# Designs tried in a protein design chat: VHH binders against Probable E3 ubiquitin-protein ligase HECTD4 (HECTD4). Part 3

Target 1, 370 residues: Probable E3 ubiquitin-protein ligase HECTD4 (HECTD4), of Homo sapiens (Human) (q9y4d8r3627to3996)
Amino acid sequence: SGGDPTYAFNIRFTGEEVHGTSGSFRHFLWQVCKELQSSSLSLLLLCPSSAVNKNKGKYILTPSPITYGEEQLLHFLGQLLGIAIRADVPLPLDLLPSFWKTLVGEPLDPEQDLQEADILTYNYVKKFESINDETELEALCAEIASQHLATESPDSPNKPCCRFTYLTMTGEEVELCSRGRHILVAWENKDIYAAAIRSLRLRELQNVECVTAVRAGLGSIIPLQLLTMLSPLEMELRTCGLPYINLEFLKAHTMYQVGLMETDQHIEFFWGALEMFTQEELCKFIKFACNQERIPFTCPCKDGGPDTAHVPPYPMKIAPPDGTAGSPDSRYIRVETCMFMIKLPQYSSLEIMLEKLRCAIHYREDPLSG

## First folded at step 1 (VHH)

Design c13 (framework vhh_5c3l_4)
Fold by ESMFold2-Fast, scan of step 1:
Structure c13 (fold): chain B 370 residues (1-370), chain A 119 residues (1-119)
Amino acid sequence: as target 1 above (370 residues)
Amino acid sequence: QVQLQESGGGLVQPGGSLRLSCAASGFTFSSYAMSWVRQAPGKGLEVVSDISSSGGYTTYADSVKGRFTISRDNAKNTLYLQMNSLKPEDTAVYYCAKWSGYDRALDYRGPGTQVTVSS
């Protein structure tokens, strides 16, 4: 008895009884994750690289002093991660690898993690590190001055200079060391300046205080000893599933209602249309079909990446429409999200199938775009 | 960095044939559907043909159906367009395009190759 574990967790977490299938619980988790990643809550911040189309749509924990209320939300995020692991329901959270590294207790890579999270600061730091002589440093200071980041030297009012200060990811100017606003960047200390900026950004990315609150929440749902057994990638896969949709895996595990065959013309058009989808469109299709954007990961591995992945708890099903009125080409695709079931009209061409699928996925995600 | 480089355009007489090629690099070519798009002088962009990631499924604009054939070689990261029975109306710059989002007009495109059909 008891059924699907996701149903039980919905009762415990929301304090309300759900009598439907796990689909309503999956939709609730999707809504919560989208809200956490929205601008409505200051808990998560789009990574700075996202602004220049690098890791677009990827988030970090906001690196600011936390209030008691924010600490409770971080604890709640940890509980959601624990629920995802226990229920094998992937959360559509788009967090950078730096979050997962810190969560499992691994140090950040000072080159790779900075580059992925904040390419602009990475480039700024690398410019100072690559300077070969004092005239190149003066040229760099002149370039920075054109971007309103340099100040005038007290010894030469017209000579642009940098001071031992930098902006946090939340836009606050901070001193990189004691009395940093009174220390000029010079040939003798430029490498220390670059290292201090790198250190500031890496401390913000680690965000140990906030991650500690997330770990506390996680520990209320699963044994924390699990974290010592998993790599950062394995932890991400256990909580968020695969970051891509494997179309061949989905096709191989699809069931057809009695009377339908994979070789039926409209079903061939269906798979042909999905082969023309981008990964973004495939994620929207899975969301349309079953209220999830990710496929669950059921087998963590340490050295080679994921060994196996499974379609959401119920394999995808293709069924005929509920009625036969009108021409097939005039009908819409209907779904039963809780059953991962597609009610697919016998469309007459690949072009019509593709158009109808695209309309369905965009209408479901944003009703105003339809 | 996504790189698409078209070749094979030129001047041809009505009823003639041309084969366009597109060399792709900077992304996993076999994982993406690809398109051929054209722009005639003074007109907007027209998608002439699409091909699925595997090459198993293709679509064509009504204006070229039965005359053009799209194909791909995933081992060579190359997209092709075989153009037969060319008409003056096929005169355009032809672009290879990678579809990365819903709006095809915002797709990555190569620099294009000119096809001129004239006596």
Scores: ipSAE 0.011, ipTM 0.493, lowest interface PAE 9.5, mean pLDDT 78

Design e01 (framework vhh_enristomig)
Fold by ESMFold2-Fast, scan of step 1:
Structure e01 (fold): chain B 370 residues (1-370), chain A 119 residues (1-119)
Amino acid sequence: as target 1 above (370 residues)
Amino acid sequence: EVQLLESGGGEVQPGGSLRLSCAASGFTFSSYAISWYRQAPGKQREWVSTITSGGSTNYAESVKGRFTISRDNAKNTLYLQMSSLRAEDTAVYYCAAYRSGWPYNFDYWGQGTLVTVKP
């Protein structure tokens, strides 16, 4: 944890220190968002489903009583979202759809959003909802207690199904109702128990108090009435860019420096190599090329019509390398991340291109990630 | 519905040849880079070869000069011509297609075809 949270970021939203849509400004926003997603601030929490490889690497706002310092950080997060919209600069934030739904004022789906955020709690709740008789309830309680003991010390058995209590997403035991720690789960109340757990988790996911602070920050940058016109997905796209790397989209928005053509052999090898990449490798490639894991949201029209107002000023650029010393195949790919520019040697084969690209994305040191 | 169906596996003597086929349906075959992978008993799945949408090919070091990947876009079929087969080539061979496209990630695998190299 790092002292006063207001000093975790040094951002000025007025005056000459905001460099517009330049690469240095984009890099700065990237650093700020990575710090917001760090464990040091506890502002964002990896969703529980992430621990079992569902929505891996996706975050939620930490469900805890809001402090003044946390309120200021949430307000600041809202301002960042507003700046992303105005500047058309994507933020590398990996938030669950439940955040975007709540931000735009859509209700959460009690089945889907719970599954996406906390599949283990969803399964636990569904087991209680689906039992057919009192004997099955007794068997379910015994099974759950047995499964829990497999992950706990024998001297500290947890028996959550014995009482009207449950763990918050931050691991604190809370009462689901008044005197819950003294109320046993029984056939007569098992549906109330299941509903109470579902309600707890959905309230934590919705996190109205924290989202209200984010909306206040956002409203200082853009009119909040705009949110009534956007779907949750559209809001995510406008702030964080496309959630998937669309190779055709990337290719369509790539510029070639003087003397290079899309049909050049080494450039055909470049696109061929990217066609062989998994989604994870493509995300790493975008991070290597511009310190972002998503492609910026943009209008498909770029011919000077009224729709071109949303075309980003910094498309991906492919340039020749700075020098010609040695054979092309002996060189490594260099990038200018602030310019979204790749300095690409004229590699002689697809195999060498793929090897060099994989070397760049897997073995390059990233000074921003430690 | 996207489907990949491998065929052509079987038993062969060391030094022999086999041709594997992968029939694709349910997607625009010509727009995808498509790969062959294999999994030998007790080992992790290993990449063997890829052919891009433009026809460029790449191979694992262990199969270079012995295996040839090709595609027939008119028939929506991927091929792997295997020659000079060795005992270590014994594996289940899988056809795989990747495409990243918003809002979908396409990651399709076939059911596999067994190749056994016995003396």
Scores: ipSAE 0.000, ipTM 0.322, lowest interface PAE 14.1, mean pLDDT 76

Design e02 (framework vhh_enristomig)
Fold by ESMFold2-Fast, scan of step 1:
Structure e02 (fold): chain B 370 residues (1-370), chain A 118 residues (1-118)
Amino acid sequence: as target 1 above (370 residues)
Amino acid sequence: EVQLLESGGGEVQPGGSLRLSCAASGSIFSINAISWYRQAPGKQREWVSTISSGGSTNYAESVKGRFTISRDNAKNTLYLQMSSLRAEDTAVYYCARLGYSGYDSPYWGQGTLVTVKP
C-alpha cells in the first residue's frame, strides 16, 4: 500500500553519491538503458518508420494513458538523463528529435517530425491532401481499401469507405472527433480528415503527459532552468552523445601515452584496421573501449556549429600493454574503460591487428561472475 | 547550404557494372556520413549503403558483396560502384545526407536512373 504497487526500479541516485567515471557505473547505466529499450518494459516503442527502415532502431515514449507505476518509470528515465549530464556519461538511448524538442519546450514540425516518426501515416495524409476532384477521392478510397490501409478494423474489414477513425501508434482504433466512427470521409471533409490524422500522430509523438513526468525526474537531478539554455539537439548530445562514430575526429583527438607516437607502425595498423570497420563494428569498438555505444561530445567552439562538434570530453588514449610476457602477436587488446584507454600490443601486421580488434569486439567476453 | 547532384545512371545488361557519382557542395561533406538510397517504380525508398566521414562502410543485405561505396573528401564526391547487376536493381538512385536525427532538413539529390534490361 501507500499507493498503487510500485513497478519502478528500487534504485536511488544522487549525483554527489555516485562517481560517473568508473567502468562499472558506465556499464550499469548501459544495462539500464538497454532494458528500457527492450521488450521487457513497455515504456519505449520503436517508431513506426523503423518498420520500413527509416530511423531504424529509433524509439518514442509509448503513447498510452500512464499508470502510477509507468509514471514512476518515466520519472526514473528523467533522473537517468540528469545523471548522464552531471556525470558526463552518454546514455545509449536512441530517441527521436520529437522527444528532445518536447523536453526543452520546442514545438514539433508537422512535416518533418511526422515523416521521421511515421512515414506511412505521413504518406497517407499527403495522398488525401493532394486530391483535386471527387472522382480522385473515390479512387483513392477504393485503392486504400484494396491495400488494407483504411479498412483493417475488425468491425468493417474490406469496406471501401473511410471513417473519421484511425489507428494509434499502439494499434488501437480511436475516433478522430466526437462520433467519428459514424462520420464518413467525403469531398466536403477530406481535408479535415487528413488534418485530424496528422494532429493525432503529432499529439502521440509529443506525448506531453509522459514528457512532463520525465521533466519532473530530470528536475530532481539538475536545475530545469538549464533547459531554457539548450536547443533540442544540444540536450540530446549532452545526454546521449553523438549518434554515429566519426573516425577522423576520433583519430584527430586521440592522445598517445608513455612514448608512443602516431607514426608508430602498430598504431598505423590500428587506424588502418578501424578504417575497415562498419559503423556497427565502430559502435562495438567504442563499447569495448569506454563501455558505451556512443562517444561523449564536447561543446562546439565559439566559431563552430553543434553539427561540426565531434570531440569527446574524455579523449581516447592509446597506451602500451602492461608487462612484456609472450610474443606481441599472441596478446589480446586490453582497455581501461573509465579512462577511455586502449592498451595496444605492438602487433606485427595490419591483418593481425584487424583480427585482434574484431576478436575484442565480437568474441571477447569476460563477465565478472562467469 | 548543401546541394547534392547524382550522375552516372543508365541502361546496363544483367551482370553488368555501373559507377554512380554524387557531387556535394559545402564543408559539411567531409565530416558527415553520406548514404545511397534507391526507389523502384511504385515502391518506397530503400536504404542501400552508408559511408562514414572516416571511410567506414555499411550495406543493405540485398547489395552486400556486389556494391562498393566510397568517398573523395578532397573532391566532395560520393561514389557507388555497382557490379553483378540484376533486374531487381532497377531504380532511381539518390544520395542523401540525413541531418542530425532530423534536426536539420535532409539533403537529397535529384536522383539518377539505373535500368537493368535483359
Scores: ipSAE 0.000, ipTM 0.189, lowest interface PAE 14.5, mean pLDDT 75

Design e03 (framework vhh_enristomig)
Fold by ESMFold2-Fast, scan of step 1:
Structure e03 (fold): chain B 370 residues (1-370), chain A 120 residues (1-120)
Amino acid sequence: as target 1 above (370 residues)
Amino acid sequence: EVQLLESGGGEVQPGGSLRLSCAASGFTVSSNYISWYRQAPGKQREWVSTIYSGGSTNYAESVKGRFTISRDNAKNTLYLQMSSLRAEDTAVYYCAKDFGRGSYYPLDYWGQGTLVTVKP
């Protein structure tokens, strides 16, 4: 009823902090991050590239006018990032590199960041930049008109044309320059038109006003001067964990139970099989092994418990199976997710190892598996 | 510094064969997985083949049975033996160390490429 949404969330956080980073607190953080990335709040938007399976499931801050309530939620997001850094508790946030670059004060790459966030707009801009003659421009305008992105020219009725307008990421038509609704795209200004669209999308991606609110929240928890010491990737690592599974990094930090060696035949098959995995498959494997999609910083079950002597990352452990006598090849891989422990049968071949690992990750969502 | 240098490309008639080479420096091919990719004019880059640290190999469906990936550990060099070449195999071929087949992340390391043209 007119309460401060940031204050309501903060009081719950403060109450949980007396128990440290326990399972209840981690579960609460997970739920909050899922809600921030849900359609129930307009704070985050799936990036346009996600619609064509590029950076699928990656988010950006919604580029819309900030209300008081939205500013308070952005401030709260900043506080969450600060808490993650201080408590070494990674947040399950799937934000594009453009967010992290802007947060630490790095400029966006006008080629790479636009492609990652909005490949369709990037391709549209490139069509205008690559066009070599006026006949090609007329053909492009006709193609765009067939996609309902152009209007009739008032100076030449029945000739489709573009005006100096474009759609925002939220679907609103805006003028790319003063009086843009009255300026036609022509041979003499097509490159200016392309540059204006690129600038619009980069300003939306950078979203300085929203990121300023996030920084304000972050600054209430940690000194912002420390951001000058961090790259965008290091900032993401400290808050959300590494955004991809680095197999060499995972292998270097893996521990083997007494009696097992990295050079054991089935262990070599295990690493050989994981080398054949795509990044999507590796993320599913980590989810199977520790119930999260990134390599963990701390023990998945609790903080302050056994194994807290390990420096980040928290090590994966390989152990023999609990199973009774029988053929190893007939057994399935078992895990203790809270301990990041894999109970691995002595499979007789790489082919069987690969089959069993793929079985485990593909049936993860099955209520009868895991 | 890590460097990859491709060679062996050229013009060949349909049904012909070519052997591509990739000289690696700054890392050891025998202890790393390493891949071949290709990019045809006006098309997106596609994965072709990977050899893994243990010596296992994988191939894209379009090249299975026609292409063979191999390595020479003493020369620190990767090879791609191509046979039964088709017009659609025309592309610039790149070797790369990446995060695996169909990775959605940029490649760790990549070379300058070598052009293969299949002409009648």
Scores: ipSAE 0.000, ipTM 0.352, lowest interface PAE 12.7, mean pLDDT 77

Design e04 (framework vhh_enristomig)
Fold by ESMFold2-Fast, scan of step 1:
Structure e04 (fold): chain B 370 residues (1-370), chain A 117 residues (1-117)
Amino acid sequence: as target 1 above (370 residues)
Amino acid sequence: EVQLLESGGGEVQPGGSLRLSCAASGRTFSSYAISWYRQAPGKQREWVSTITRGGSTNYAESVKGRFTISRDNAKNTLYLQMSSLRAEDTAVYYCATEWYSGSLDYWGQGTLVTVKP
């Protein structure tokens, strides 16, 4: 082990060794993770899919040449992961499964991981793979050329034409092969073109150089041989807590505004409706309720203060709606995302509750949801 | 466990004012969000107002602009200042705290407010 990281960090913070269960230490780790996920450092960027509302709020390691300073910050991220494991303190990091796969040495799935990280590039690749004749290919290339001329934005990457080039995730045009800018996509090479783009994105997602720095930091805290014994999901569980919504855990830690009971009919409809949700729908529900896709351990929008003091996890709150105007069944669910609070109308049936919850999470039609 | 005791209720004429108090004992109430509820005869219990630990306030639409909730953590006391009272404000008023374990409710005994012409 390369020394005691909890002691080193506690010296910076309080001047004494701290175990990870203290509120001050947890708050420090939370703030550091939020800063690492901020745009100001550019180490962790929102995945490309987030731009089209898929995996919104999920991050990837930035696929760019690393400076020495950036390598040290990635090493520090690795140390934070090791501290989380040793101290049993979860980190509020929202990283795609591709990060955890690469960290433990598992290969990426060229279908699933590309869809999750970059749905636009996935769709682009699939169009070329699925094409059945030369006329369809000519039509697709003409459409791409038209989009290339029509797409104008100083901040948007240029659309590739039918040449062996593509844009990196950082918006730079690269050649997919030697002399690629001089090679046209044709019937004979369209599958090679599609495969080359897929390969480029998967290499960017793996980002072996950055992950090596993270692994080096992690290895200063725990034996790296242990990573070969963990699944990507188990690694995420040990560092960031549950990556899925455990409904029984959520229910057990839910607070009801006084006057409401778990046994109230509409509250029973609420939990019954959530029991019918898929994990994807539950993640969307938590995102609707607190602007995060994971059950929070601290107040979503407050740094310290009474709402963050000694409350692991941070509880979801169910409250009655503001006022009683109209039929309960005609109202929409409102939330205070900063407080993880649901203002829940007294809907008359499970079917109406399910309809209103699905409306809120899929379309975000309520302009007052925050 | 938190014990709550409401006071300050009584009879008032329409347009009048009353100040309700809720005294807490047992656990310190500074750690809780605290709410006022009311229940009129033959009607469902209705939420009136909430004040969070940090002092943020929220009100039911029917009382917004007329009622003001406040707290004094040093005295473990919650207040509800009621103005421009209407006949429909006639109810037993309860103070209540939220609990971390989910389904547990802590209620006071209530204080009766009657708005008579």
Scores: ipSAE 0.000, ipTM 0.102, lowest interface PAE 20.5, mean pLDDT 75

Design e05 (framework vhh_enristomig)
Fold by ESMFold2-Fast, scan of step 1:
Structure e05 (fold): chain B 370 residues (1-370), chain A 122 residues (1-122)
Amino acid sequence: as target 1 above (370 residues)
Amino acid sequence: EVQLLESGGGEVQPGGSLRLSCAASGFTFSRYTISWYRQAPGKQREWVSTISSGGTTNYAESVKGRFTISRDNAKNTLYLQMSSLRAEDTAVYYCAASPLYGTRYEADFDYWGQGTLVTVKP
């Protein structure tokens, strides 16, 4: 290690380094994916929408010039995807649908994919598209200038005006067209301006150069012709598992501690309450229960013993509370996140169960703090 | 190094035909939208035709039914078959590549060729 940012660390999977489909193999892949999604590497970037709580925790490939070291890491990511397919071991990667679309050669949707990745830029573009007259355009430019997104007009130093320039996702100002820094946004070109910003962001999101390096790595493990037969969702499912919480799947793989039965009244209230949750609430629930936003396939505790889970997901466990003091309805749900274990009080009604579960998923601090 | 190199231009009489080719190198051709643009002397550059990475084709109204765009991903080559040529088709023809699906907007194209001259005259 030299601290040189051009250094690349590649892991080669050989028969001696990869010990089958055991827990140790899955745990190793999980650790690698966690490192790839960490801020210690510049390979993946949280999507801009994440900063305003849309697609929170979802990543894209960083849209920057590819270095030799970054190319090696992208190639390695491709190899991991290929290994996941061949070994039938899902990877805990949270990449936007736009990555999977580009990987299989499908076009991006200019409305949906832009909204999912960068809602602020999408809203900015839509403001220009919705203008009905020149006075409204001048008012919009003045509003943008107050946020330091516009420049002063050469025709009037005190009149704010937008130019054909925009910021990349990495924060660099670029020209949207030839001589863009000298072209003012006006009534006759505002739609071209809006379209150019949309195009810039979609190009960055598609990131063809980086995806090409990922495909090269993938192609070293599986035939690339296979990708022409898969939808983007099918590709994600084969590599990372379901991108949403399937409640029936979770229920089917849940275990109950000795003395508890699935038919117990409070456990029926538990499942009934979760059936009333939106997908966003279910993701928050899983994060509360195991500190991850997808159903885990490996033990969440990195310091724990070997993962004994098989190809099916790592099971959620329901246990009774540690104490018996007071009324059950007065207690809060507690969890052991490293074990995916919920310590569930015998709440007397569905309404109370729903209230307590919603209270739990809106915690700002550690679930065990209080 | 990314390059687009047009060929096949020349002089032709009205009603004649020409086939333009564009050879691409230095990028993953099969994943790109490739378009033909043209520029006549003293006029702005205008869009002629687009072919998406999926093979979907689109044409400018002025060339629809007379021109055919096609691609050969194995050869990294784009083609424009021009038929029933008219004096108004006289221009320098450029090929351009964009990662955005099916776009016809000049601002969306990263890579441009040097152009090939087509002259339609008796």
Scores: ipSAE 0.000, ipTM 0.108, lowest interface PAE 23.4, mean pLDDT 77

Design e06 (framework vhh_enristomig)
Fold by ESMFold2-Fast, scan of step 1:
Structure e06 (fold): chain B 370 residues (1-370), chain A 122 residues (1-122)
Amino acid sequence: as target 1 above (370 residues)
Amino acid sequence: EVQLLESGGGEVQPGGSLRLSCAASGFTFSDYAISWYRQAPGKQREWVSTIYSGGSTNYAESVKGRFTISRDNAKNTLYLQMSSLRAEDTAVYYCARSKTFYYGSGRAFDIWGQGTLVTVKP
């Protein structure tokens, strides 16, 4: 093997795999990840920013005291990440960058990571940090108190303004310091108050105890030394793939069966139709084509190609349909999901191509895909 | 050993017909897409036609309606039926087994035959 530890390790683990990864195995991993991101397990929590359409659908590890059962699930999550790396099967997990940073041992950015995870708390903290005099502080405290009184009883004990308490991401009230329930926010301590709230959220996002359990599970599958060689983004890409569908990237990494030209009329209609898709429709298309909602990545050694500095995506393949029976416009798009292969009829117009593609992504009609 | 062998070339007058054959050995013929290419003197090789393992076909614009590609999987043989031949069809014709897939509009071939000469003379 080579002298690069990451590359040598990757080849070794790929070589241990006896079976190719089938569509049924990918579907199993998809179901497991969907279950982990469901409300039924409470292992993962939608980030607070998601509620106001920022990082919509992005998750964090639930910041609660770890129980034995939760520790086993976190360990299992770590094992899944390791399996994804070894099997080169991307997982449909939508975790915030803060998770990946903590997993590889990088500190969180107190501005960016807080803003991405909890924009409401970020804005709240920034209001207190921007105050220039005592009169402005009194006005801000009065405004916040008035808003709380409008939504809750005037006697409500859960008031983050005026006292050194705040809500956790799971909605429970905690003291920011000893006897915080009895300490009023005042000019002399407003900066300490703002810093304490920021620290609370960043500790919850970092979630060191839970990430330690995930790392233990990951370490049972791959050497943890590998994590010191990867950036947070590289770790995410090796486990989950690109977080959005970049159509230009997909097109650049698409292969065509010999005899088909990228400039063939029906292939131009294909790309033209996908250009009209929303991100949601593109995710559904990728799921129709390869049984996951992200563009998959593969190790170069699995594709038999030359080694590169980064892992290339698993290429989408466009092929003609099997057989010649019937008119092209009467046929439906068929796929082989385990190969990321589209069997594309020579449709006569963009309108027909768009209709057939939308039919496929909304009904997922090919029962033999897998 | 993997091999492709073309035959059937010769001289023909404009408007005439000719049938080329390509015999394959050393691999499972039915699993592969096989193509016809041609090269005229002083010109680069150009793609003529492809037939896929499933039976679907594709043709270069210059030969559509005049040439028909077909395969006989039982005989491991590929055919190119050429009709309405023109002077510009004069070339050495090659049979090529292609990698199943390739990036972009390129032509990736792993096995080529030796070629058969077709001459269209008045």
Scores: ipSAE 0.014, ipTM 0.414, lowest interface PAE 7.0, mean pLDDT 77

Design e07 (framework vhh_enristomig)
Fold by ESMFold2-Fast, scan of step 1:
Structure e07 (fold): chain B 370 residues (1-370), chain A 119 residues (1-119)
Amino acid sequence: as target 1 above (370 residues)
Amino acid sequence: EVQLLESGGGEVQPGGSLRLSCAASGLTFSNYAISWYRQAPGKQREWVSTITSGGRTNYAESVKGRFTISRDNAKNTLYLQMSSLRAEDTAVYYCAAGVEYSSSFHDYWGQGTLVTVKP
């Protein structure tokens, strides 16, 4: 206990790890999570910001009234989170921080969480808040009318006006207050209008009813008192792993097979190539290397038994290829995903290394199924 | 509707300079790693340079010190400043963007712009 010093720095490993067959358990959890994120179940929704390349591919719980079937799926999601904690196997779920905040009982940030989830609605709200006079309001209403967001004025059919209504994240028009369809946005109430839209979106993001069902499922596997002690990031870390690939952290915990050193030319090309990768490419690389989109905390072949101990990240291993025939530059990168082991050819240049790594991550890509 | 459009190619004398631009519409460059590739007549496509979402730059050894990659996120535009051009730099130059949470690396490619270094 207290951590193994072996994980503190890059070292050569002197032996081979025992192969397990329990990688099928992690693969099962992977497939279940991909299905939960599929369009066929409608349980999770891509956040609106994703459509404009902000928090691309990040999900929220679909904001709709809970049905019996949806309640059962949300309860099951909670059970999966609990199993992930106990088995110490990260789930490939890409949920916004707002989900984790609500799950542990923390309030949402009305500025940051709205920007992260729905930048278009945030910008719309900000426009109304920034108006300094009535002529600016009229100009904004005219602009909105050109986008088909404003209604016709009852005083003049050609004068654009906004009413106290807005679209939900699921595309339904709702009243922001009682009789909102009959209330015009005017100089005296524009800030109330902006605040009401912000409140609508934040309530949808918080989605207390659905998160309550998730908590019920989680509570069937682990003590719910745990949630009162964790930050949102700590909760995400325990269930899904770090939400980003920290390349320096990965490098610091990488082990090299006897005969290889971090300073070897092709190893330097390897790290140089990964430094050029986007976060999406790094996630694809980790998936290629260990069949997970996040850096693993335990051996990928773990049997899924209960484990409540905090463990250091499981180290990536770099080894030479099994065969020696042919030019190194003609070979492809091979991996042992259960071992988090890369069998890396001694490529002659950074350019070839980058090409082969990109070829590897492209080949192992899985589209989100719907 | 996503489009990458390269410009700035043309004929240049050995030792000359050109600046290539790649303008994006329908996507936001700041979320992407963006690369320049080139394909010379009768050769395989070759990686030239990359700029990451965090602003790190890397170059092929053959162009290091001669080419500079940069981007202007406000203009949604990528640049390649080429200096000390050689006959071997003659190629069609492509920009390419990798997308977050896509099933394909370099989902978006431009149509290319021709650079000819004439003696």
Scores: ipSAE 0.000, ipTM 0.095, lowest interface PAE 24.5, mean pLDDT 75

